VHH binders against o26951. Designs and how they scored, part 4

Target 1, 206 residues: o26951
Amino acid sequence: VEYTHFKDLQALEMERGRLYETIVVTWDDSMVGNAAPIGVLCTGDDTVTLYLYQGTRTVENVLNNGRFTVNVTLDPLIFTDSTLGDLEEDMFSHYRDFLHLRGADAFFTAEVVSVKKLVKRDRFGESELHVVKARAGDVMRAESFRMALNRGIYAVIESLIAYTRAEFSDPLVLRERIAEMNRVARKVGGPREKEAMRRIIQALES

## First folded at step 1 (VHH)

Design c02 (framework vhh_7xy4_2)
Fold by ESMFold2-Fast, scan of step 1:
Structure c02 (fold): chain B 206 residues (1-206), chain A 123 residues (1-123)
Amino acid sequence: as target 1 above (206 residues)
Amino acid sequence: QLQLVESGGGLVQPGGSLRLSCAASGFTFSSYAMAWVRQPHGKGLEYIATISGSGDYTYYSDSVKGRFTISRDNAKNTLYLQMNSLKPEDTAMYYCARDLSYEWSGDSYFDYKGQGTQVTVSS
């Protein structure tokens, strides 16, 4: 794949305040690659935030090396295979001293700026969460690039589909579905997705 | 529009008490676990406590267990933190947050924190 170099995240149309579904690639001191589906919050033209739980190879590698790549793909099999197991070594390509996902529609290099640790105790036990702030370096975009995946629009569309089927739906099930979609839109979406959900909920209440 | 507004902070003597409040709007409050976190000046975020959506289950960090009590009033969309036996090391900006479960997409434990409320424990 041939990539064009860009200076910042505007080349990927990533907007401040939105969380994008990506494949984060990290590596150990022996350059053994690891890929994990991770939501990446865009916080500026060249800044991102990741929320990483303790006990993963991704957090271990990020804390050790302070470097990673964020990879954009719409391939559902890459998300599935990296979740259910480990990607094969030939799925990783070299870019300078970074590893990235082979065939990604776009990727950018990232260097850690700060890490804040949270310790949480809940019904599932004690968990450590790392809030990782990083700066994007080189942004590489292939001809195949269409979009960075954000599930906010999906939440809006699913809510509208549910709403248009209201006459044929159990009212409780309908309201539960839309409430869940509203949670998703508020978590990952921007102002336009939040406004869309407000209008849908108002239509249900009116 | 999700909004969390913290209040109730102030200056208090060691051994004193404060009650913090968080007014929540823009979401179904009873459907979410809620948390308090704090940030001392020049330091990182520290987890304090979580309460389940129903209010039936509470969890505390070791540093505050036995001194602080988290509670909620779902009818009023309000989260509380009762702080007793306050120590100088409790001095921090206090934030409330929705407590979200981890998802494979890397979702945060905490969704949206407000402006915070300053607690200063000084003699």
Scores: ipSAE 0.000, ipTM 0.150, lowest interface PAE 11.5, mean pLDDT 84

Design e01 (framework vhh_7z1x_3)
Fold by ESMFold2-Fast, scan of step 1:
Parts: structure tokens; C-alpha cells; sequence
Structure e01 (fold): chain B 206 residues (1-206), chain A 123 residues (1-123)
């Protein structure tokens, strides 16, 4: 795949405040690659934040090397296979001293600028997160690139499908489904997705 | 653009009380969950409490439950943390943190942080 080099995340149409579903590629000291589906928060034209759980190979590699790539793909099998197991060696390509996902529609290199450990202990248990702030370096986009995946639009669409079946649905089941989709849209979406959900909920209550 | 400014920190004796405030600007305050997070000297971040955009739902870390109360005044764009029965171990910089959405206050995902306010518990 041939990539065109761009200076920042605007080339991928990534907007500040939105969380994008990506494949984060990291590697160990022997350049053995690891791929994991990870949400990436766009925080500026060339800055991102990741919230990484303790105990993963991704967090171990990021803390050791201070670098990774963020890969854009719409291939459901790559998300599935990287979650259920490990990707084969031939799924990783070299870009300078980084590894990236072979055949990704786009990727960017990232270097960690800060890491802070965040601990949460409540009645549901203990969790440890690493708040990783990173700066994008090289942004590489292939001709096949269409979009960076944000699931907020899908939450809106699913809500509208549920809404159009409202007269044929149990009211409690309908409200629970739309409430669940509203939580998704609010968590990952931007102002337009949030406004869409407001209109759907208003229409449902009319 | 987005600004969060914490105030109300200071020196207090063990068993004392303090109320922290966080004044928000640059976004629709009532549309987002808000959180308090602290950092003790030489340590990482500890999430303490969260409150939904409406103020209808709250959550607390085990270490502060029963001693601290989170609240908000959406008309004033202000978040509060009432801290009672303060202990030397509560000495930390306290940060106001904006959630990514209306109800997100328990996962630890925050898109903006204030500069922090120092609380010192010592006699």
C-alpha cells in the first residue's frame, strides 16, 4: 500500500473531543508486534489521549518504549482477531523504527509526552488506568481511506431504527434501547451526534 | 477555550473541613459529568468522586465515601467538593476533571483537567 504523508490529524478528519475506534500497534525490545483495539481520544490537531488498563501487553510496551502507531481500518476481522488472539508476524509492516498494521487505510506514529497512573476503587472493585498523552508524528493516508471509525453515528442510526418501530414495541424495551444508544453517542460522539439524540428523545416523549 | 479553575484549598488541621470549588467556562457545563481527582506528593492520580450533568447521580471512591460530598450548581457553572473529617493522608493537589459526556463519571475517561488546588492536612 502507498501512503501520502500529511502533517496532522485533520488529514484523517479526526475532531477534537471525539473518540475513534482504532488498532493500536506496539512492540517489545525484540520488535515483536502487538495489536489491540483501543479507543483514541483526539485532543488537538496533533495530540491524542489513550486510557490503557494495567496488565495488557499494549500498556507494557507503551511504558517501555514511549511510542506506538494508531491504525485506521474498517476490517471487522482485524478487530476480532486482535481481540481473541494475536495477529501473525506478517500483519505488521515497518515504517522507520515503528511497526504499523499492514494494509491499514491510514496510520500515524505517536510518541508519549506524559503518562499518569489513575487508580479507581469503589464498590464495584479496583481498576488501574494509565492516562497516556501522545503527540502524532507522521500521518500516512492511503487512497483506500474513507474515515476514522466513530461509533456515535451508529448509535444514532440504531436509535432511529428503534424509534420507527415504537408503535410495535414494548415501551420499556424501546426506552431502554434508546437510553443505551444515548450513552454510546454521549461517550464517543461529537456535538452533532448529541444533538441528534436530543431530537430523538424529544420526539419519543412527544 | 475550555477552562476549569479550582479554589478553596489550603491548610487545615486533622478532623477539619474544607469546601473546594471548580469554576468552569468554555462549554455547556450542565451537559457534562464532572469529577474530582487528587494527586498526593510523589504519587499517581486517584479518582475520588463523580457527578452526572443534572446532579442526579453521584459516585465515590471507597477512601472518601461518607466523608466527602460532591455537588454542582449548574446556574453558576460551579462544581463543589465538601470535605469533612480530613486526615493527614488527604494531603494532595485536588483536580477538577470534565467527563467526556453527560453521565460519564465512573470509568475515568476525562477530556479536560484544571490546574489543581493544594490541600494540606497538618497540625
Amino acid sequence: as target 1 above (206 residues)
Amino acid sequence: QVQLVETGGGLVQPGGSLRLSCTASGFTFSSYAMNWVRQAPGKGLEWLSGISGSGGSTSYADSVKGRFTISRDNAKNTLYLQMNSLQPDDTAVYFCAKGSDYEEFTSGYFDYWGQGTQVTVSS
Scores: ipSAE 0.179, ipTM 0.627, lowest interface PAE 4.7, mean pLDDT 87

Design e02 (framework vhh_7ocj_1)
Fold by ESMFold2-Fast, scan of step 1:
Structure e02 (fold): chain B 206 residues (1-206), chain A 122 residues (1-122)
Amino acid sequence: as target 1 above (206 residues)
Amino acid sequence: QVQLVESGGGLVQAGGSLRLSCAASGFTFSDYAMGWYRQAPGKQRELVAAISSGGSTRYGDFVKGRFTISRGNAKNTVYLQMNSLSVEDTAVYYCAKGSDYEEFTSGYFDYWGQGTQVTVSS
C-alpha cells in the first residue's frame, strides 16, 4: 500500500468532538505487535484522547512505551479478528520505529502527552481506566481511504428504524432501544447527531 | 411468489360484526408484521390495524376499541374482528405484508392483497 504523508488529522476528516472507531496498534519492548479495536476521540487538529481499561495488553504497552499507531479501516473482519483473538505477525508493518496495521487505509503515529487514571463505579463493580492524551505525528493516507468510521450516524439510523416501527413495538422496549442509541450518539457523535436524536425523542414523545 | 387472499367481507347492518381473514403464502409468515388497510370511494387509503411478528398491535384512531387484529402463525393467516360497525366503516379492506425495505416509513407495507368489500347499511 502506498501512503501520502500529511501533517495533521484534517487529512482524515476527523472532527473535534467525535469519537472514531479504529484499530490501535501497540508493541512491547521486543516489538511484538498487538491490535485492538479502540475508540479514538479527536480533540484537535493533531490531538486525540483514548480511554483505555486496566488489564489490557494495549494499556500495558501504551503506559510502557508512550507510543502507538491509530489505524483506519472499514474491514469488519479486522475488527472481529482483533477482538476474538490476536492478529498474526504478518499483519503488522514497520513505519520508522512504529508498528502499524498492514494494509490500513490510513494510519497516524501518536506519542502520549499525559495520562490520568480514573476509577469508574457501576452496579457491576469497579473498573480502572486511563485517559490517555496523545499528539498525532505522521499522518499517512492511502488512495483507498474513504473515511474514519464514526458510529454516531448508525445510532441515528437505528433510532429512526425503531421510531418508524413504534406502532408495532412494545413501548418499553422501544423507549429502551432509543435511549441506548441516544447514549451512543451523545458519546461518539457530533452536534448534528445530537440534534438528530433530540428531534427523534421529541417526535416519540409527541 | 408472495400471495395474500382476503375473505370475510360482505353486507352488514350498522351495529353488526364481521371477521376478515387473510391467507398468506410465498414467505415465512411468522417473520413479518401484517396489517389491514381500508379505502373508501374518493378517500385516501388508511391504516386500520397492524400486528408485529412478536404480537404487538396498533390501531387507527377511528377503530380503537371496536376492531381487534390477531394472527395464527400455524395457519399463515391474519384476522380482523370488526365490532360495532358504522356506515363510515364502508370500504374495501386490504391485507398487507410488512416490507423487507424502507424501514423509515411508519406503517409501510408491500404486497397488498386484492381487497374485500365491506358495506355497512344504515
Scores: ipSAE 0.000, ipTM 0.096, lowest interface PAE 19.1, mean pLDDT 84

Design e03 (framework vhh_7z1x_3)
Fold by ESMFold2-Fast, scan of step 1:
Structure e03 (fold): chain B 206 residues (1-206), chain A 124 residues (1-124)
Amino acid sequence: as target 1 above (206 residues)
Amino acid sequence: QVQLVETGGGLVQPGGSLRLSCTASGFTFSDYYMNWVRQAPGKGLEWLSGISSSGSTISYADSVKGRFTISRDNAKNTLYLQMNSLQPDDTAVYFCARDTYEEFTGSGYYFDYWGQGTQVTVSS
């Protein structure tokens, strides 16, 4: 695929405060690639934040190299295959000193600015997380690019579908589903998705 | 604009107590799960406690359970951390952080806004 070079994340229509569902590609010292579905929080025109779990190949590579690529795709099989196993070597392409996902609709290079370790130990167990702040370098967009995937709007749509079918649904199940969609919209969405959910919940209480 | 401002830090002797406050502005405080996180000198971030939007669900890190108490006053847009039986290893910068989740989960670490922190020093 052929990419056009852009200077910042506005080319991908990524907005500050929204979490995008992406494939993060990292590599080891031998340039062996790894791909993982990772939510990427847009924090500015050229800055992002990732929350990476300890014990993953992605974290090990990011801590070692300080570099990765963020890849935009709407292909559900790429998300599925990278979660259930490892992608084959031919799924990675070279771009300068970086690896990226072959055939991605868009990707950008990223260099780590800071990493802070976050540890939680409570009655439910221990989890260790790395808060990775990074700066986007080269932003590459193919003609096939349509959008960076954000599920906030889909949470709103699913809530509205549930709402319009309230007469045919168990009221408890309906409220539980809309509450879950509200959590999703608040996690990944922006002010407009949050306002939409507020209106839906208000309508349910009327 | 969203702001979180921590106050109440300072120097305290081992076994002493402090109460931290975090005042929120620029958003509907009662809609958000809130957290306390600390960073000791030369170390990473440690999550300490979280409280749901209504205050009905509360969780603590094992290191502070029984010694620290999180609470909130939604009418005053304020989050609190009552710290008792302070130890030298509690010395850290303490941050309040807003969570995008309605309720805390075991891996729900999408803190979109942090305060600037308040220093707590436990001497001796």
Scores: ipSAE 0.052, ipTM 0.545, lowest interface PAE 5.6, mean pLDDT 86

Design e04 (framework vhh_podentamig1)
Fold by ESMFold2-Fast, scan of step 1:
Structure e04 (fold): chain B 206 residues (1-206), chain A 122 residues (1-122)
Amino acid sequence: as target 1 above (206 residues)
Amino acid sequence: EVQLVESGGGLVQPGRSLTLSCAASGFTFSSYAYGWYRQAPGKQRELVAAISSGSTLYADSVKGRFTISRDNAKNSIYLQMNSLRPEDTALYYCARDTYEEFTGSGYYFDYWGQGTQVTVSS
């Protein structure tokens, strides 16, 4: 794949406040690659935040090396295979002193700026969450690039589908479905998705 | 109209305790999660603690010293602060969230109170 070099995340149309579904590639001290589906929050033109739970290879590598790449792909098999197991060694390519996903539509290099540890407690136990703030370095975009995946629009569309089928649905099931989609839109979406959900909920309660 | 009103701040000596309260009105309290943030002069707002229906979340720097709780019958959130340090000096904000699980980002809170000042000084 041939990439064009861009200066910041505007080249990927990533907007501040939105969480994008990406493949984060990290590596250990022996340059063994690891790929994981990780949501990446855009916080500025060249800054991102990741929320990484303790106990993953991704968090271990990020805390050890302070470096990673964020890879943009719409290939459902890459998301599936990296979740259910490990990607093969030949799925990783070198870019300078970073590893990235071979054939990604776009990727950018990232260096950790700060890490804040949060501790979560629930009925299943205690877990640690690391809030990783990073600065994007080189942004590389291929001709195949269309978009960085944001599932906020999915939440809006699924809510509308549920709403238009309301007459055939149990009212409690309908409300639960739309409430779940509202949580997704608020977590990952921007102002337009949040406004769309507000209108849907208002219409449902009218 | 959605409102979050903080109270309970003040001047306190190091090692002492304060309890902050947040009174919510204008919406169905039990439907939301809540957080406490703080902001010291010249610094960014940071998450201190958060509470949902099934979990709590604490900044590592306050875990074991601060406790967040909620009372759905009183439409209120509380932050019990023990063993206060000068570094805890900040304006403390109550925030409403719609998420089941917090990520520690200010982008996930959709409404803020006006804040209550906590000053820890000898």
Scores: ipSAE 0.195, ipTM 0.656, lowest interface PAE 4.2, mean pLDDT 86

Design e05 (framework vhh_7xy4_2)
Fold by ESMFold2-Fast, scan of step 1:
Structure e05 (fold): chain B 206 residues (1-206), chain A 124 residues (1-124)
Amino acid sequence: as target 1 above (206 residues)
Amino acid sequence: QLQLVESGGGLVQPGGSLRLSCAASGFTFSSYAMAWVRQPHGKGLEYIATISGSGGSTYYSDSVKGRFTISRDNAKNTLYLQMNSLKPEDTAMYYCAKDYEYITTSGSYEFDYKGQGTQVTVSS
């Protein structure tokens, strides 16, 4: 795959405040690659934030060497295979001193700026995570690039699908489904997705 | 590899009882709300019950409230449905279902997944 070099995240149309669904590639001291689907919050033209769960290989590698790549792909099998197991060695390519996902539509190099440990409590229990702030370096975009994936619109669509089936659904399951989608839209979406969810919830309550 | 394997179905007379089990693997079971849904032959999916990840909250459809009890054993990664006072209308294929969630903190995508199902037939 041939990439064109860009200086910042505007080349990927990533906008501040949105969380993008990506494959984060990390490596250990022996350059053994690891790939994981990780949401990346855009915080500026060249800054991102990641929320990494304690106990993962990804967080271990990031804390150890302070470097990673963020890879953009719309291939559902890459997301699935990296979740259900490990990607094979030949799925990783070298870029300078970084590894990246072979065949990614785009990727950028990242260097850690700061790490903060947080404890979150929600209805699913208590989770410990690292808030990783990083600066994007080289931004590489292939001819195949169309977009960086943001699932805020999909949360809105899923809520609308649930809403249109309300008369055939248990009200508790319907409300919990829409509440979960609202949590997703608030986490990853922008002002328009949040407004859409407000309208859906208002319609559900009337 | 994410798996949900239902068991415990069978043929039972009206007024009888059955206990369904769902063995879960390939994800952090205690982090997800779980549900039981059913599908009568030739009809759509019908919600039965939901239980929170901790087991602290349960919700039931009006059709089964007071007759069915949802529970979970997080140490065994198992979801249960105790079905009492069974009626012919309860005849269906029963599925356990995992609510989908993208876990940004772990980088894992977890999609809605329904197992192979277990058949419950109440003679009429």
Scores: ipSAE 0.000, ipTM 0.103, lowest interface PAE 15.9, mean pLDDT 82

Design e06 (framework vhh_7zox_3)
Fold by ESMFold2-Fast, scan of step 1:
Structure e06 (fold): chain B 206 residues (1-206), chain A 123 residues (1-123)
Amino acid sequence: as target 1 above (206 residues)
Amino acid sequence: DVQLVESGGGLVQPGGSLRLSCVASGFTFSDYAMGWVRQAPGKGLEWVSDIYSGGSTGYADSVKGRFAISRDNAKNTLYLQMNRLKPEDTAVYYCAKDYEYITTSGSYEFDYAGQGTQVTVSS
């Protein structure tokens, strides 16, 4: 794959305030790669925030070397395989002193600016998180690039599918499903996804 | 430009009460979940409470029944009413924007925190 170099995240059409589903690639001191599906919050033209769980290889590598790449792909098998196990060694390529996902539609290098540890405790348990703020360096985009994945549109589509099948569905189950999709749209989506969900909920109530 | 300004901290005795305020600007306050996180000396950030745009609230087990989070969208202000304070509540309290757990990615939306306000519970 051949990449064109761009100066910032506008080349990937990443919008401030939206969370994108990506593959974050990190590595250890021996340059052994690790890939994990991680949501990446766009916070500016060249800044991002990641929320990483304690106990993962990703957080260990990020804390140890302060560097990673964010990789854009629409390949569902890469998300699946990196979740259910480890990617093969040949799935990682070198870019300068970084590793990135071979065949990614786009990637950018990132350097950590700050890290804060968060502890969330509720009735469902305790979670330790690292809030990682980073600055994007080189932004590399292939001709295959179409978009950085934001699942807000899928929340809208799933809500509409539920709505159009209401005649054949339990009304309580229908409302719970749409409420769940509304939470997703609120968490990852932008103003257009929020407006779409507002219209769907209004149609249910009328 | 997003700004969060916390106030209301101070020195109180055990069993006392304080009300923290956070004035937000630079975004449509009513559209976002808001929360409070705290950091005790020498420790990491601990989630305290959150309130979603629809008004649903959550609380850490350590503060449940003692603290109450609320918001006034007309004033762009987030509040934390803290009752029956304990020495263990001593921390810097931070106002946070977009503090939500994202189950699918296993992470929180934690876009921004303010400068913080110190709460000391001591005799």
Scores: ipSAE 0.000, ipTM 0.259, lowest interface PAE 11.1, mean pLDDT 83

Design e07 (framework vhh_7ocj_1)
Fold by ESMFold2-Fast, scan of step 1:
Formats: C-alpha cells, sequence, structure tokens
Structure e07 (fold): chain B 206 residues (1-206), chain A 123 residues (1-123)
C-alpha cells in the first residue's frame, strides 16, 4: 500500500469530540507486534485520548515505550481476528521505529504526552483504567481510505428501527435497546447524533 | 464554530448577588450538559455547578444552597444565580459544554470552554 503523508488528523476527517473505532498497534522491546480494537477519542487536530483498561498487552506496551500507531480499517475480519486472538507476524509492517497494520487504509504514529490512572464508576461497577493522552505524528493515508469508523450513526439507525417496530415489540426490550443506543451515541457520537437520540426518546415518551 | 460567551461578572460586595449568563452557538444546545467552573489565582479549577440536558443539577460543596444553575433552551443560554457571595468566591468563572463524549467516564471532563468572566467579591 502506498501512503501519502499529511500534517494532521483533518486528513482522516476525525472531528474533535468523536470516538473512532480503530486498531491500535503496539509492540514490546523485541518489536513483537500486538493489535487490538480500541476506541480513539479525537481531542484536537493532532491530539487523541485512549481509555485503556488494566490487564491488556496494549496497556503494558504503551506504558513501557510511550508509543503506538492508530490504524483505520473497515475490514470486519481484522476487528474480529484481533479480538478473538493474536494477528500473525506478517500482519505488521515497519514505519520508522513504529509498527503499523499491514494494508490499513490509513494510520498515524502517536507519542504519549500524559497518562492518568482513574477508577471509572458507572452502572456496571468500577474499573481501573489509564487515560492516555497522545500527540499524533505522521499521518499516512492510502488511496483506499474512505472514513474513520464512528458508530454514532449506527446507534441512531438501530434506535429508529426499534422505534418503527414499537407496535410489534416487547415494550421493555424496546426501551432497553433504545437506552443502550443512547449510551453509545453519548459516548462516541457528535452533537447531531445526540440531538437525534433526544428526538427519538421524546417521541417514545409521548 | 462552537462558541461559549460568558457575561454578568464584575465587582460586588460580600453578601451581594450576581447572575452569570453563557450564550452558546455552533451546536444543538438542548442536547448538551452545561457546567460552570471557577479558578481563583494560584488555585486549581473546580466545579461550581452542572446541569444535564434533562435538567438534573449538580453543585460543588462550597456553593450548595447559595448558587442555582438553570438553562433556557429557547435562548441557547445557561445561567448561574450567585447569592450570598463571599470573598472566597472571587475567581474567573468558565462556562463549559459537554457533548457527552466523556460524560459517562468523567463528570468533570467537558468538551468546550468559554473565555471566562471575572467575579470579584470585596469585603
Amino acid sequence: as target 1 above (206 residues)
Amino acid sequence: QVQLVESGGGLVQAGGSLRLSCAASGFTFSSYAMGWYRQAPGKQRELVAAITSGGSTRYGDFVKGRFTISRGNAKNTVYLQMNSLSVEDTAVYYCAADSGSTYEYFDSEYDYWGQGTQVTVSS
């Protein structure tokens, strides 16, 4: 794959405040690669935030060397295979002193700026995590690039599908699904997805 | 494109009142949680008050019972009514908007910030 070098995340159409579904590639001291589906929050033209849970190779590698790549792909098998197991060695390519996903539609290098350990308290209990703030370096985009995946629109569409079937659905199941989609839209979506969810919830309550 | 403009600050005597306003543009105001933070010279920024899109409110410990946050969705404005002011309330007050992108993780993390408005309480 041939990549064109760009100056910042605008080349990937990543918008501040949106969380994108990506493959984060990290490596150990022997340059053994690891790939994991990780949501990446865009926080500026060249800044991102990751929320990494304790007990993963990704967090161990990031804390060890302060470096990673963020890889954009729409290939569902890459997300599946990296979740269910480890990607083979030949799935990683070298870029300078970084590893990246071979054949990614785009990727960028990242260097850690700060790490803060937090305890997240939510409806599912508490979890220990690292809030990793990083600066994007080289942004590389292939001609195959279409978009960085944001599941906010999915949350809206699924809610609307559920809403249009309300007369034929269990009301508890319907409300729970829309509530779950609202949580997704709040976490990853932008103002337009959140406004859409507000309208759906108001219509459901009327 | 997103803009938050604070107004209503100024000088007031201890025991007095001020009403701060924050006019928002560039986003769907009614869908956002809004907050007020303050920062005194040489101190860390702290939460004053927050209001969700649904109208639920949260207050910092030092202002409960004295301050009231409210919102006017028709005017795209959030307000902070500040009563029984003390010298310790002297700070720059910042308006903040939370699109919800980090809300479930960190109640104090907000996406957008205004320029701030100075509140000075004299004895």
Scores: ipSAE 0.000, ipTM 0.109, lowest interface PAE 14.8, mean pLDDT 83

Design e08 (framework vhh_7xy4_2)
Fold by ESMFold2-Fast, scan of step 1:
Structure e08 (fold): chain B 206 residues (1-206), chain A 124 residues (1-124)
Amino acid sequence: as target 1 above (206 residues)
Amino acid sequence: QLQLVESGGGLVQPGGSLRLSCAASGFTFSDYAMAWVRQPHGKGLEYIATISGSGGSTYYSDSVKGRFTISRDNAKNTLYLQMNSLKPEDTAMYYCAADSGSTYEYFDSEYDYKGQGTQVTVSS
């Protein structure tokens, strides 16, 4: 794949405040690659934030090297295979001193600016997570690039599908489904997705 | 548009009680599970309790079971935390949050904790 070099995240149409579904590629000191589906919060034209749980290969590599790539793909099998197991060595390509996902529609290099450790204690136990703030370096976009994935619109669509089936559905199941989709839209979406959910919920209460 | 305003904190003696309130606006309150979380000075966030949208189910951290009670009034869009038998280790900033569900490796504190918090200080 041939990539065109761009200055910042505007080339990928990533908007401040939205969380994008990406493949984050990291590596160890021996340049052994690792890929994980990780949501990336856009915080500026060249800044992003990641939330990484302790005990993952990704967090180990990020804390050790301070570097990673963020890869944009619409291939559901890459998200699935990297979650259920490890990607094969030939799925990683070199870009300067970084590894990236072979054939990604776009990717950018990232260097860690700061890491804040948080300890989350909940009903399931104690978890340690790291809030990683990073700066994008080189932004590389292929001709195949269409979009960076944001699932806010899909939460709205799933809510509407549930709503149109309201007369044939258990009211409790319907309310729980729409409430779950509303949480997703609020977490990852922008003002338009949030307004859409407000209208759906208001209509459900009418 | 989601707005959460915590109140009811203050200074209390060990063994005392406080009731915290969280006034919610900008969303359909009864559709959301709600949570209380706290952050002691210089430490991480600690989950305290969760209540379902209907109020029919509650969950508590082991550190507060039997001492704290979470409740809600959906007619008033208000979440409560009744805190009894307070201990010095309960000293923290307390926040209410709409429960975003399981985060896996995706955690967004900006959307999870909307209020400014209310300070609870238990002097020894």
Scores: ipSAE 0.000, ipTM 0.182, lowest interface PAE 12.4, mean pLDDT 83

Design e09 (framework vhh_7z1x_3)
Fold by ESMFold2-Fast, scan of step 1:
Structure e09 (fold): chain B 206 residues (1-206), chain A 124 residues (1-124)
Amino acid sequence: as target 1 above (206 residues)
Amino acid sequence: QVQLVETGGGLVQPGGSLRLSCTASGFTFDDYAMNWVRQAPGKGLEWLSGISGSGGSTSYADSVKGRFTISRDNAKNTLYLQMNSLQPDDTAVYFCATEGVEYEVTGDYYFDYWGQGTQVTVSS
């Protein structure tokens, strides 16, 4: 795949405050690649934040070398296969001294700026989380690029589908479904998705 | 612009109480779940307590359950943490944080915005 080089995340139409569903590619000291579906929060024109769970190869690699790539794809099989197992070696391509997902519609290189460790302790146990802030270096976009995936609009659409079926639905189930979609839109979406959910909930309460 | 400002920290003796406040600006406060986290010297961040946007549900870490109470006043855009029966191990910088992102694979929630923190020192 042929990529055009851009300087910042505006080339991918990533907006501050939105979480994008991506494949994060990391590697170990032997250049063995690893791919994981990870939400990436856009925090500026060239800055992102990742939330990485302790005990993953991704967090181990990021803490070890302070670098990774963020890859944009709409292929559901890549998200599925990288979650349920490991991608084969031939799924990784070289870009300078980085690895990226072969055939990604777009990717960008990232260098870690800061890492904060968060420890959550509750009745069900202890979990560790790393809040990773990074700066995008090179942004590479193929002609196949359409969008960076944000599930906020799909939460809105799913809520509207549920709403239009309200007369044939259990009111409790309907409200719980829309409430869950509202949570998703609030967590990952931007101002327009949040406003859409406000209108839906207002209509539901009428 | 989003801003969170914590106040109410200070020096307190073991067994004492403090009430922390966090004033929010630059966003619609009642749309966000809010959290308290702390960082002791030389340690990572520890999550302490969370409260839903409406205030209808709360959760607590085992280390503070029964001693700390989280609450909010949405009319004042303010989050509170009432801390009772304070122990030397509670010495830390306390931060308020929004809860805005969900990591689908792990099912965990992550914080979007953090304040600058307020120091709490528990010593005799």
Scores: ipSAE 0.011, ipTM 0.400, lowest interface PAE 9.3, mean pLDDT 85

Design e10 (framework vhh_7zox_3)
Fold by ESMFold2-Fast, scan of step 1:
Structure e10 (fold): chain B 206 residues (1-206), chain A 123 residues (1-123)
Amino acid sequence: as target 1 above (206 residues)
Amino acid sequence: DVQLVESGGGLVQPGGSLRLSCVASGFTFSSYAMGWVRQAPGKGLEWVSDISSGGSTGYADSVKGRFAISRDNAKNTLYLQMNRLKPEDTAVYYCATEGVEYEVTGDYYFDYAGQGTQVTVSS
């Protein structure tokens, strides 16, 4: 794969305030690669935020090295295989002193700017995570690049599918499905996805 | 750019009250969930409360029944009414915007935080 070099995230059409589903590649002191599906929040033209749970190899590597790559792919098998196990060594390629996902449609290098530990304690239990703010360095895009995946549009489409089947569906099941999709669109989508969901819910209530 | 400016902290006796305010700018305030997190001296960040764009609220067990979060979308302002304050509530309080899910299916935490406002509860 041949990449064209860009200086910022506009080359990937990543919009501020949206979370993108990516493969984050990290490595240990021996340059052993690790890949994990991680949502990446775009916070500016060259800034991103990651929320990394305590106890993962990704957080361990990020805290140790302060560096990673964010890789864009629409291949569902890469998301699945990196979640259910480890990717083979030949799935990682070198870019300068970074590792990245071989054959990714795009990737960018990232260096950590700040890390804050956050603890949430409520009736559902305790969770601990690291809020990692990073700056994108080199942005590399292949001609195969189509988009960085944002599941907000999926939530809208699934809501519309449920809505068009409303006459043939149990009302409680329908409302629960659309409510769940609204939660997803609210969390990862932008103003357009939120407006779409508002229209769907309004139509359902009329 | 996103800015969050907290105010309303101070020194108060145990059992007292304070109201914190956070003025937001640089984003569509009404579209985002907002919250308060705090950091006690020598400790990490602890989530205190949040409020969705639609007004649904959540509270940490330690503050339930004593604190009330609210928002005024016309003024781009988030509030935290703190009643029956305890020495354990002593912390810097930060206003924060809605965060994002971690991993494929995860939980939420706040992305942007302001400079903070100091709350000291002491006799």
Scores: ipSAE 0.012, ipTM 0.422, lowest interface PAE 8.4, mean pLDDT 84

